# VHH binders against Protein disulfide-isomerase A5 (PDIA5): the designs that were tried, part 23

Target 1, 129 residues: Protein disulfide-isomerase A5 (PDIA5), of Homo sapiens (Human) (q14554r378to506)
Amino acid sequence: WMQNPEAPPPPEPTWEEQQTSVLHLVGDNFRETLKKKKHTLVMFYAPWCPHCKKVIPHFTATADAFKDDRKIACAAVDCVKDKNQDLCQQEAVKGYPTFHYYHYGKFAEKYDSDRTELGFTNYIRALRE
Below, E stands for the ipSAE of ESMFold2; O stands for the ipSAE of OpenDDE; V2 stands for 0.75 times the mean of E and O plus 0.25 times the DockQ between their complexes.

## First folded at step 19 (VHH; framework vhh_gocatamig_d2)

Design r23 (from o4 with T28I; at its last look DockQ between E and O 0.55; V2 from the best seeds 0.67)
Fold by ESMFold2, look of step 19:
Structure r23 (fold): chain B 129 residues (1-129), chain A 120 residues (1-120)
Amino acid sequence: as target 1 above (129 residues)
Amino acid sequence: EVQLVESGGGLVQPGGSLTLSCAASGSIVSINALAWYRQAPGKKRELVAAIDEEGYTVYKDSVKGRFTISRDNAKNSVYLQMNSLRAEDTAVYYCAAYEVRGEYTYLDSWGQGTLVTVSS
């Protein structure tokens, strides 16, 4: 290899390192954390995935919209991190992004609708009814 | 259809070094990231390292500082430099591709594997 690949992107913070309302989870704390929330929408993702990159601002804005409701979490799992690989296999994640809704930590359904802030917020609002 | 061919496996002593290579061919424009996975007998296949088309890398915690992944986009190839090898690194190493299809990125394409044995 005549030329090493370029280094990772400049030292801008990753999504997980940013100070947002998104709850970034790992395999060690996933189950216990979700059990404490009535409603959790989880985004399973890979950081290089183009569709994931497009959704991240929308999902982040959704988390911010519900930040003051202690019954609700918008959480994210980076499936390529070492600590999360078993979790993503257990949750049957086959493609990225994948969105799951959990009720008190129990899987309820896959979210497979519009990947915008409006789509997510309408979905979560309907769960609160 | 993406095809992945690994090479460079073999027998090494503990503390030794080895470089694995993987060449991608076929419908390679769909490839978003290339990765090395490994599988030891009786264990699940696990990610060792991955690199995307922009050079962003991830590593399994136990190999950080010992293994380096690199990519030559012009040759559609990915490499794994493995240093300070240990007995627990013994496994079949697989090259894998993350591919964009429709609205998803999938991990669908795998090579046949190359055996790395670390033994006294």
Scores: ipSAE 0.618, ipTM 0.786, lowest interface PAE 0.9, mean pLDDT 89
Fold by OpenDDE, look of step 19:
Structure r23 (fold): chain B 129 residues (1-129), chain A 120 residues (1-120)
Amino acid sequence: as target 1 above (129 residues)
Amino acid sequence: EVQLVESGGGLVQPGGSLTLSCAASGSIVSINALAWYRQAPGKKRELVAAIDEEGYTVYKDSVKGRFTISRDNAKNSVYLQMNSLRAEDTAVYYCAAYEVRGEYTYLDSWGQGTLVTVSS
């Protein structure tokens, strides 16, 4: 009854597959990893969400900027993965992307400001002071 | 609001093939991605595959190489070609739409589901 569907393009490397300073976390190691960092900014995302795609380069650059600071981490959670769905629900993620700040693994606040490298960097710098 | 209507479910033998279809209507301009989810008896709903407006796809690991999701934007439809079906693929399959609202993408539109039974 239908015409031929549009053929999908070849798969692109995922953000997780790219070598960056972003910590890609899953349900099993999420809380343990966060407890080891004084400041962690976590991006909860879906790979296809347009806003996520736009922000990923900025977030990645931010992670790189702080890669040598052992007290700071930028992390990401792919909420589409089955193993992460419960985690994202527990963390009250309703939309993508969502940014949460954690202090020694404890949720502190939602980051709802400029989703640029400068925005993220300024935020993290302020946390260090 | 977005309405989603699935079709194509049925009984198939192991190793068989089936194609599911989903037609979207309503506020379709807000749709970023379309997806197929499934829920087997006694199990949680799980993502099977998703495709965005640019054709980028995501698949559950267990269906990679067997299932293919595709879109026909002219018909506002999404399809799931399922090959080499296994008993563990038995589930109610749901069509879902990810919608962009403001600075966020949400998953809040679902079809009623179509039953796929893989049995000898």
Scores: ipSAE 0.812, ipTM 0.888, lowest interface PAE 0.4, mean pLDDT 94
ESMFold2 (binder alone), look of step 19: mean pLDDT 83; pTM 0.835

Design r24 (from o4 with E53Y; at its last look DockQ between E and O 0.41; V2 from the best seeds 0.00; counts 0 for: grease 26.6 > 24.2)
Fold by ESMFold2, look of step 19:
Structure r24 (fold): chain B 129 residues (1-129), chain A 120 residues (1-120)
Amino acid sequence: as target 1 above (129 residues)
Amino acid sequence: EVQLVESGGGLVQPGGSLTLSCAASGSTVSINALAWYRQAPGKKRELVAAIDYEGYTVYKDSVKGRFTISRDNAKNSVYLQMNSLRAEDTAVYYCAAYEVRGEYTYLDSWGQGTLVTVSS
């Protein structure tokens, strides 16, 4: 007779459920979290947005690239969640994805350049100087 | 541009049921998701439920298990089945479309709303 086959693979986790270096923020903790970081790049997104889905691997890789620099955060806000609706409106998010740079929690500028790991990392690297 | 037309609102007793419908027309190829929002008197407009082209759904916590969103992509329509209605569900319900334009997805297409009143 034969041994049982291996169990089926587990379901794929959502972006928020993955163990990455991305800080997933909510309206309750957004301001307090960001003011503790010298540089934060925030991705405002909707989970069904096709351009958001394309960027997620690049943004995640960017967060991993800076994981050892405690002055830098790459953060994400799901604007579809109830608890984030006020935040995304207050931050004037009109389309997804939207990227904002914050300096010690103060809005500094919108990031409108390449949505690739290289584009993000070059931007953040220039800020560290 | 996309036009959205809601129907199915009305007066219902607590514990009753109601089905809302929304038909999209115009340049509907851009639609990535359809949603129901609601606005009660003196409150902000809030998401009730959304469904994308592939069937991914999101619900406001207080309506889970009572409301069901569904879609008919061939008719570009979305439906909200509302069961076990409560006074707190009284609001104008708006259909909304998430549309892909260029490198962004926008939420700026809205219907004119349909009133749901739950009152005994």
Scores: ipSAE 0.557, ipTM 0.757, lowest interface PAE 1.2, mean pLDDT 88
Fold by OpenDDE, look of step 19:
Structure r24 (fold): chain B 129 residues (1-129), chain A 120 residues (1-120)
Amino acid sequence: as target 1 above (129 residues)
Amino acid sequence: EVQLVESGGGLVQPGGSLTLSCAASGSTVSINALAWYRQAPGKKRELVAAIDYEGYTVYKDSVKGRFTISRDNAKNSVYLQMNSLRAEDTAVYYCAAYEVRGEYTYLDSWGQGTLVTVSS
């Protein structure tokens, strides 16, 4: 299931440690933060998830595209963190990545379509209309 | 289906070391990462460490610098080297596999667990 192991790669900055327009949320501030935004797209992820890794650049770019819109937010929840495990269960996250759309903090629907910048951007634009 | 079997648990004194092993068998082709979880009495199960197919590792903050997760692909095994053990590390340790199914990665497979007791 894995190729021949080599020396482990040097530590890389986590997505959360990178300065982006993505709101990295935790159990303590998740609901309060979402209530302040008309539209929030949330990515629930695990850091080692290969699908998550592929999507992160697209999601980050999307967040940047809407950074100046105070009604829109792109957020992420690291479900691997201990403090977020209960949150991810409460939000019915079963696999990674999972994308949920929230309207003023209330769950509206699961986003299960094109996981590209264009896909996310088009989706959010449609929500604003 | 993936089967996971842990070994290496036992009694150790504070400050001691222990190495846990986990052997994976079955449909291992779908595994993209292996992990160690632990559950102490009266507490919830928590992630301790994980390693993916590229060698990327994740650790619980409280074990960073003390625990090291590694893998042996030839043996389809994952290991957890635990140094400087503390009483709070006492728990049943579980091996877990993250599997890719379609467009998602799931945490579906668990071992039976191995008990680690840190006590003087």
Scores: ipSAE 0.808, ipTM 0.887, lowest interface PAE 0.4, mean pLDDT 94
ESMFold2 (binder alone), look of step 19: mean pLDDT 84; pTM 0.843

Design r25 (from o4 with S30R; at its last look DockQ between E and O 0.47; V2 from the best seeds 0.64)
Fold by ESMFold2, look of step 19:
Structure r25 (fold): chain B 129 residues (1-129), chain A 120 residues (1-120)
Amino acid sequence: as target 1 above (129 residues)
Amino acid sequence: EVQLVESGGGLVQPGGSLTLSCAASGSTVRINALAWYRQAPGKKRELVAAIDEEGYTVYKDSVKGRFTISRDNAKNSVYLQMNSLRAEDTAVYYCAAYEVRGEYTYLDSWGQGTLVTVSS
């Protein structure tokens, strides 16, 4: 075999690597992906940002809560990735985290409310009404 | 306001090395990460490397293995060791700070830039 069985465990996976219900998007697929969803809440983030790290579990749980509703997506964009820099500039992201709601891929409003699972889920449920 | 002052740019031959330095002073806010960005003529500014206050690093793919970012918290300084330089590394290099203010982290503090030219 090719690996050392006594080696330390591999590093913890990044948020993008964790296989969650969050759609991790890039500039190449952002617009087309969002056009196919009635409601998308997008988190724009930087991986070292302390407030982003605190929100990640809440946003991830929100995505899981709506995983079976094909009209809804919870998506994330890592704005420090080279291929996402144009997108984050186009969306006027100036601070992290930033949350945008999109309706069929069109920007509708910035989400500035409670950054908990309950805050996110209450917001999304209200959009379905 | 935090001030960022770069140094170490210059003209170097392909395959050569340079060390860029950036000193942060007048910091009244928490600097969550320090970064080097670069901008070549006609191109958008792009991240080269960043290091956060815990020592976590990020590199642009094309510089991995050639560039090393490091941080000296005692001197409030960040360094970029640039080895095996190539013509495509020619750019103005900017030091930048990610600052925590309220419930956000912002990237809005920049140095004046230092020119790196890689040419025979």
Scores: ipSAE 0.605, ipTM 0.783, lowest interface PAE 0.9, mean pLDDT 88
Fold by OpenDDE, look of step 19:
Structure r25 (fold): chain B 129 residues (1-129), chain A 120 residues (1-120)
Amino acid sequence: as target 1 above (129 residues)
Amino acid sequence: EVQLVESGGGLVQPGGSLTLSCAASGSTVRINALAWYRQAPGKKRELVAAIDEEGYTVYKDSVKGRFTISRDNAKNSVYLQMNSLRAEDTAVYYCAAYEVRGEYTYLDSWGQGTLVTVSS
């Protein structure tokens, strides 16, 4: 049993490193960025979270769908980063993924519905009305 | 509930190496990722490295290239190989488990910690 552990594979590209319409926020710019948008849906996540991995494509597609609307933003916070740990605690993130809706930077509600592109898109469209 | 037990901590000189081990027991079926955290005196607990069941890894920037996290699923164990140790790596190192419950992943299991002291 004293075998050397297998070397892990090289790190995969992070979501943040991918070119998408998702705003990747950190503790330093979180509040300021949210205040500039009428509607922001924020995904709090951990990179290894299986449910997060499943939802990321849908959330990314949603962000792209609204990329030309200056009043709308889809944002993400990597809660495992040191600089974001306090932020995630302040925002009362208990599990991953967590979705919060902010109105001009003020927390409005937790999104706990369909985690698909259609679900997110319908939600955001409803907010604009 | 998941129980985590760390081992391998100790005193090491700067530039030295150390390997930490953590064994998980109990209800381990829901474990998604295993992680190492550390807490230095007067500082907050911080993530050092994490690995999921598929081998996906993340590291704290200051340990990249020096530390390697690995996992043995058959033994429900996680390891942290620490090379080129520095004084600032001195801390109590904690093993942690992320568990999937329903549609969420939670961090709710911790080991007792093992002390790593890097000093000349």
Scores: ipSAE 0.794, ipTM 0.887, lowest interface PAE 0.4, mean pLDDT 94
ESMFold2 (binder alone), look of step 19: mean pLDDT 80; pTM 0.801

## First folded at step 20 (VHH; framework vhh_gocatamig_d2)

Design r30 (from r20 with T99V; at its last fold request DockQ between E and O 0.36; V2 from the best seeds 0.62)
Fold by ESMFold2, look of step 20:
Parts: C-alpha cells; structure tokens; sequence
Structure r30 (fold): chain B 129 residues (1-129), chain A 120 residues (1-120)
C-alpha cells in the first residue's frame, strides 16, 4: 500500500511572480517599453544561474529605490523563455547574468561593475547627472 | 570540455511514447543545468525542457503535462520522457548543458542530436 500524501503547499513564486518594481520583459514588448524610458538597466538571466540568483535581491532592491522616477527602469529578461530567445541573441547575450544600459531604447553600454544594490544605484544616479 | 551523447530517438506513432537519454562526460563538475532542445526543419532551435542540480524544471508550454525531464546527478545523465506524442513534436532533439565559467553561466555545450519522428 502507498500512502496518499497531502498535496504540498504552493511553490514559492518565481522572481517574475513576486510583484516587484522590476519590469519583466519579453521579446514582444522589449523595444517599445525601453523607448519610453530615458534610462533602463536590463538584466539578462537564466533562472538556475548561481550568479544570477545572488544578484536578484540586489537588482530588485535597486528597482525599488527608483520606483518613483518615471524616467528610469530596471528590467529583466529570462533568456530561457521561448519568447525571449531571439531577443537575447539579437542583444548578443553570451553569458548570464549580463547587464546592459539603454538610453531611450538604444544600447549604450554593458554594465560590468559591482553586482550589489550600491553598485547599481550609484551607476544609475550618475546617469541622472 | 563537456561531451554530451544522446540516445533513444526513433519513429513512433501519434499518441505514442519515447524516452530520450543523454550522458555527460568530461569536465562535468561545472554543469549547472541540463536541457533538451529541439529543431524542426526551417525552425529555430527551441527549449523543450531543462533541469538544474536542485531539481528546478522548466518546460515549453506545449509539452507541459506530456513530457517529463529528470536528472541523475551521480551518472551525469538527463532523460526526457515523452508521452502523447504529436506530429508537431517531430524534430532533432539536442542535449545541452549550461556551464558555469567564472562569473557567468553559458549555454555552449551541445550533443549531436537524435531524431524523433512522429508519423503514422
């Protein structure tokens, strides 16, 4: 005889499901969303990537810090999703995480500095002039 | 360097089942996740399912509920159980590895592929 185990509790929500200030984008809305923002920092990631997992709380806190500035977005793209594979190839993402800065939707530079909330927020403040 | 060897492809009828296997060898300690991708003629290679070392899984929506990915970390192997097969599942199926190098994870390790044909 096999026991009838009680159904497990619902799994913890994914990053995308957690209702944060991070804009979770897909290939269909990436370009038009970024064109509306003076400054967007985009994290390209894979959900199982160990370095991505460590950065997620820092990037999320960064998005929250700028949530009231309409000209700034912190966005994320899950490159494992089918709808995002073309986008991640077009943006030449070779490894995860990758951080790109966009100015009114135009790629400006790769962010290669500290992957901490302080590193991200100092970078974004410098962009505001 | 990681080597990936697939097996288990073949010809099946619609509604049938098939199990794909992939064995990883070489520098396997750096493998962060194992995945099955597929490519039909004239289409882009697309993710079917992936599983990481902790058992976190991702499925393409059209295969969810029909396909199950599993992993045996001791054997460095990944499996894809495919049930309720449809003609649209016809493709070359590739085993792939997400490999950690430095501060990044890369998807650049692929098997040679195994053909699955779903036809009457």
Amino acid sequence: as target 1 above (129 residues)
Amino acid sequence: EVQLVESGGGLVQPGGSLTLSCAASGSTVSINALAWYRQAPGKKRELVAAIDEEGYTVYKDSVKGRFTISRDNAKNSVYLQMNSLRAEDTAVYYCAAYVVRGEYTYLDSWGQGTLVTVSS
Scores: ipSAE 0.648, ipTM 0.798, lowest interface PAE 0.7, mean pLDDT 89
Fold by OpenDDE, fold request of step 21:
Structure r30 (fold): chain B 129 residues (1-129), chain A 120 residues (1-120)
Amino acid sequence: as target 1 above (129 residues)
Amino acid sequence: EVQLVESGGGLVQPGGSLTLSCAASGSTVSINALAWYRQAPGKKRELVAAIDEEGYTVYKDSVKGRFTISRDNAKNSVYLQMNSLRAEDTAVYYCAAYVVRGEYTYLDSWGQGTLVTVSS
C-alpha cells in the first residue's frame, strides 16, 4: 500500500525521438511504406522490453548501414502506442521483440536468429543477393 | 504465471487524487514490467503507465504530469498515484504484468480491474 519513495530515473529520449535511419511506422502508413521497399525488416517492440533495449542499438546500426540503399529499410513499430495496438495484433506479434521480414510489403517470414548488428546485416545482405 | 490484484478504486471529484495498488503473486521473479491500463465504457483498453524493473517509466501523454507509476519490488507491487483527476479519467483500471520468457517479453496476465469514477 505504501509507495516506493525512491525517485525514478530521469526520462530518456525514446527510440523514435532519436536521430536514426530506422523508419518508425504507425498503423496509418505501415503498409504503404513497406510496399515501397523491396526488403524491410521490421522490429515490433515495447519500450520497457529488456530484450528490445538490448537489440535496439544493433538494429539501429544496421539501419544506418543500409541507409543509402533505397530498396532496403529497417523499420520499427512501437506496439505500446494506442494507434499501433491493432497493427501489432494483425501482424501476430505475441512477444517482444518480434522481427518480421517483408518483401514489397508482403510478410515473408519471421526473423528469429542472431539479434546483433552482424546478424541483421548478414540477413539483409543475403536477402539482397 | 502471475496473479494480479488491484485495489484503491473509487469515486472522486474532479481535481481529486487517488492511489491504485496492484499486488503480484506467483512467478514474480520473471516480471519485467508492470503496467496500468484503463478501459472506459465503450472504449478500448489503453495503456496508462508502465514501469520496468529498473524504474524506467512510460506514460500516456494525457496523464503525464498527473499520474505517477511506482514499484515496490520487495512487495511485488505496483502503484498508480493519480492527481488532478478529470472526468475523462473515469475507467476501469487494470494491472498488467509483462514477463521475460526466453528471448521474449510477453504480456502474462491482467488483474480483475478496479473502477475509478471521476464525477462532481
Scores: ipSAE 0.828, ipTM 0.894, lowest interface PAE 0.4, mean pLDDT 94
ESMFold2 (binder alone), look of step 20: mean pLDDT 81; pTM 0.806
OpenDDE, look of step 20: ipSAE 0.809; ipTM 0.894
ESMFold2, fold request of step 21: ipSAE 0.576, 0.334, 0.589; ipTM 0.765, 0.630, 0.774
ESMFold2 (binder alone), fold request of step 21: mean pLDDT 81, 81, 83; pTM 0.810, 0.806, 0.828
OpenDDE, fold request of step 21: ipSAE 0.821, 0.822; ipTM 0.894, 0.893

Design r31 (from r20 with E54S; at its last look DockQ between E and O 0.78; V2 from the best seeds 0.74)
Fold by OpenDDE, look of step 20:
Structure r31 (fold): chain B 129 residues (1-129), chain A 120 residues (1-120)
Amino acid sequence: as target 1 above (129 residues)
Amino acid sequence: EVQLVESGGGLVQPGGSLTLSCAASGSTVSINALAWYRQAPGKKRELVAAIDESGYTVYKDSVKGRFTISRDNAKNSVYLQMNSLRAEDTAVYYCAAYTVRGEYTYLDSWGQGTLVTVSS
């Protein structure tokens, strides 16, 4: 006698499902992909992380800003995925979001500064000099 | 800072159902997401399901359609309804809390775990 509830609207696309210049990496291709780039800034995140949500637009914009530079990449790793849990542990990710800079696939330093587009962009520009 | 206590584990036959509960206490205001992990003998601890304060959920692929995570914020509790249980679901199940501290979210709280054994 009660009607079935209306089907919920389709979920919004995940960050990974969106077409951006961000390289979404997994355990299987993380190392290989990083080795091909002189400079890679990697964002380790969890989907529910409120700070991650705030930073994602800035990080995405940064990736787009450097999309034509073949030596530079902005990448993201969803640490919640099973295949990435070991990776995130190996990379010593303790909190979300965590930003690591890699030089030809080798960890160089943790980025712990301005989490805005300007901050990320300035950092990457400095790396190119 | 956040204390987690699981309950509801036990022995169940294949195809059976169990509901796990986890009660959080302490600095619960900082909890962003609650999650269930499990660890089978000789295997690594793995995420089973997670739910944030908005109700957003994540599931391990092998439990999708069978397990349901839910959250009662008023009770500071998280639940895992497990249906159609399989032998491979046998594990110690742990409750975990993701807390926001400063500009970071951390997974820094675990329960003691509750054993789920699926066996005929």
Scores: ipSAE 0.812, ipTM 0.891, lowest interface PAE 0.4, mean pLDDT 94
Fold by ESMFold2, look of step 20:
Structure r31 (fold): chain B 129 residues (1-129), chain A 120 residues (1-120)
Amino acid sequence: as target 1 above (129 residues)
Amino acid sequence: EVQLVESGGGLVQPGGSLTLSCAASGSTVSINALAWYRQAPGKKRELVAAIDESGYTVYKDSVKGRFTISRDNAKNSVYLQMNSLRAEDTAVYYCAAYTVRGEYTYLDSWGQGTLVTVSS
């Protein structure tokens, strides 16, 4: 081994560290970022939440599907991070995951449909029509 | 439903230490994570630390390195070791549970709070 064999293995990278097409937002940049996008679907989550963990690959694939459309963002907010707690309270997040659709930064509706890549992509495609 | 009972609050001098404890009872199999929140007068309740059932932890930035959260899953108990206490740590500390119900995880199970006062 080139690593110290007595050291524990490094932790797996968090979703935010994985360098995907998902925009990971914080309180400081949330509103400015969203107002520049015609359509943003935001996932509010907690990293230990089992339903969040199941959805993450689907939401990530959705973000990748729209990566070349500059008017669309798939964004995520980790509500247990210190810098995001005020934001999640301001956005009235009560349970995880919560999905909000924003139109040019204005809250439009909660997304409560299928939590699959197909469900998310069909929803976003319908918004473009 | 989950019930949470805190203990261990009190008066401590700056630089001192205090250990908070919280015991969960009721529908405890639904507990996904346990947490400590705090609320100072006139401020919003804020997360101090949380720990999930696998031992993954998060901390508020200002307490990292000074506070340690730990969990005994067999007893459904969570502990907060608070070291190097400062006046700004003065607050009512609340135990909280993240519980899985249906397709969501909720944070709506709270203890009644235990007062920590850091003053000489």
Scores: ipSAE 0.651, ipTM 0.801, lowest interface PAE 0.8, mean pLDDT 89
ESMFold2 (binder alone), look of step 20: mean pLDDT 84; pTM 0.841

Design r32 (from r20 with A50V; at its last look DockQ between E and O 0.83; V2 from the best seeds 0.72)
Fold by ESMFold2, look of step 20:
Structure r32 (fold): chain B 129 residues (1-129), chain A 120 residues (1-120)
Amino acid sequence: as target 1 above (129 residues)
Amino acid sequence: EVQLVESGGGLVQPGGSLTLSCAASGSTVSINALAWYRQAPGKKRELVAVIDEEGYTVYKDSVKGRFTISRDNAKNSVYLQMNSLRAEDTAVYYCAAYTVRGEYTYLDSWGQGTLVTVSS
């Protein structure tokens, strides 16, 4: 509402800047962070990718749904960042978005099912039991 | 498929400037973003800059403030303005296209490359 006549409106925050329940990871902290979680679903993405943009609200809502379960993380890696290019190559990411499930930091499988909050949450609930 | 043709490479002194151009042609069915990559001798190919169809840009950290990517949507062309060039910028520069196919965006189209040499 309140506007400084000289200053333009602030830019829209990026997904990472929105400070959601999604863990935004980089190459330096990826392995250590995932080792601490029994279940991590990781979205590898590019910010300009149209299918990534469509999924972001669903993945964000999924992270929020499990925010109080300390054994579960929903994480994201921006593969276009300098810091992450080696990681995305190591994880064999060839297209965006790509979803990997990790168990205590060890790659277990790709997630290839529905890219909706319900699809993600059903998958994660099944992993718990 | 998409054809990409780079131009504008050459020999330049440190601190100099150079503009690279890339024209896309052929099947441009769903180019989502255009990018510049580079490969220096003995190194892996790396992203330098990308620009999407709406003008969103990402830069490699070491080129921020020195390089500017831009595009002309009417001509399916992308440009890289390189200022304050350093020896470490010496590389073959490749134009690349990110295309949407089905439910994914892929990096699957490359130019032949244009050599940029920064040397006194």
Scores: ipSAE 0.515, ipTM 0.739, lowest interface PAE 1.3, mean pLDDT 88
Fold by OpenDDE, look of step 20:
Structure r32 (fold): chain B 129 residues (1-129), chain A 120 residues (1-120)
Amino acid sequence: as target 1 above (129 residues)
Amino acid sequence: EVQLVESGGGLVQPGGSLTLSCAASGSTVSINALAWYRQAPGKKRELVAVIDEEGYTVYKDSVKGRFTISRDNAKNSVYLQMNSLRAEDTAVYYCAAYTVRGEYTYLDSWGQGTLVTVSS
């Protein structure tokens, strides 16, 4: 007498599952990957974070803008994953999203400015000069 | 600012079930997500499950298919239904709240924890 609910639609692909220029890093390859790049901007995030959701398109677009520069990378770390929890703690991530700039894998500074494509792009351009 | 109180912990046999509850009070309007963490003796605190205000959920791999996190926004409560419990599930389970403050979401509220012991 009660109809079975319709199967929910398939979930949308996660950010990590999408084909973008963003490097999705985990604890196992975080350090090694960063060391290979002169400039890396890393976004530490949680998937449910409202501000993370808002900035992801801008960050992705920024990554695409610099995709042909082998010295520059935009990377992301999902701090909710078990394998990344220690990493996020080590990197002193206190809130989401957190943006860190790394120079050849060494932490340089926290980015706490304009979270738009233009903001990120301008920041990275300034780093190249 | 946000107070969290867990309940429902106890002793259960392997294969058994248990439901944990957590009631939030205080400045709950800023809560974006609620989560369950656990800490076993000699181990680090680890995320078990999280649920946001839209019902999006994330689970620890070892509890997928066995644990279900749910929330009742009207009651400002979050629940953890634990089925097929294993000895390795033994831990103090903590309720946690993620709150939006400014341009950030923080994990800044914890309950006192409730002990779950799975033993024959």
Scores: ipSAE 0.839, ipTM 0.902, lowest interface PAE 0.4, mean pLDDT 94
ESMFold2 (binder alone), look of step 20: mean pLDDT 85; pTM 0.849

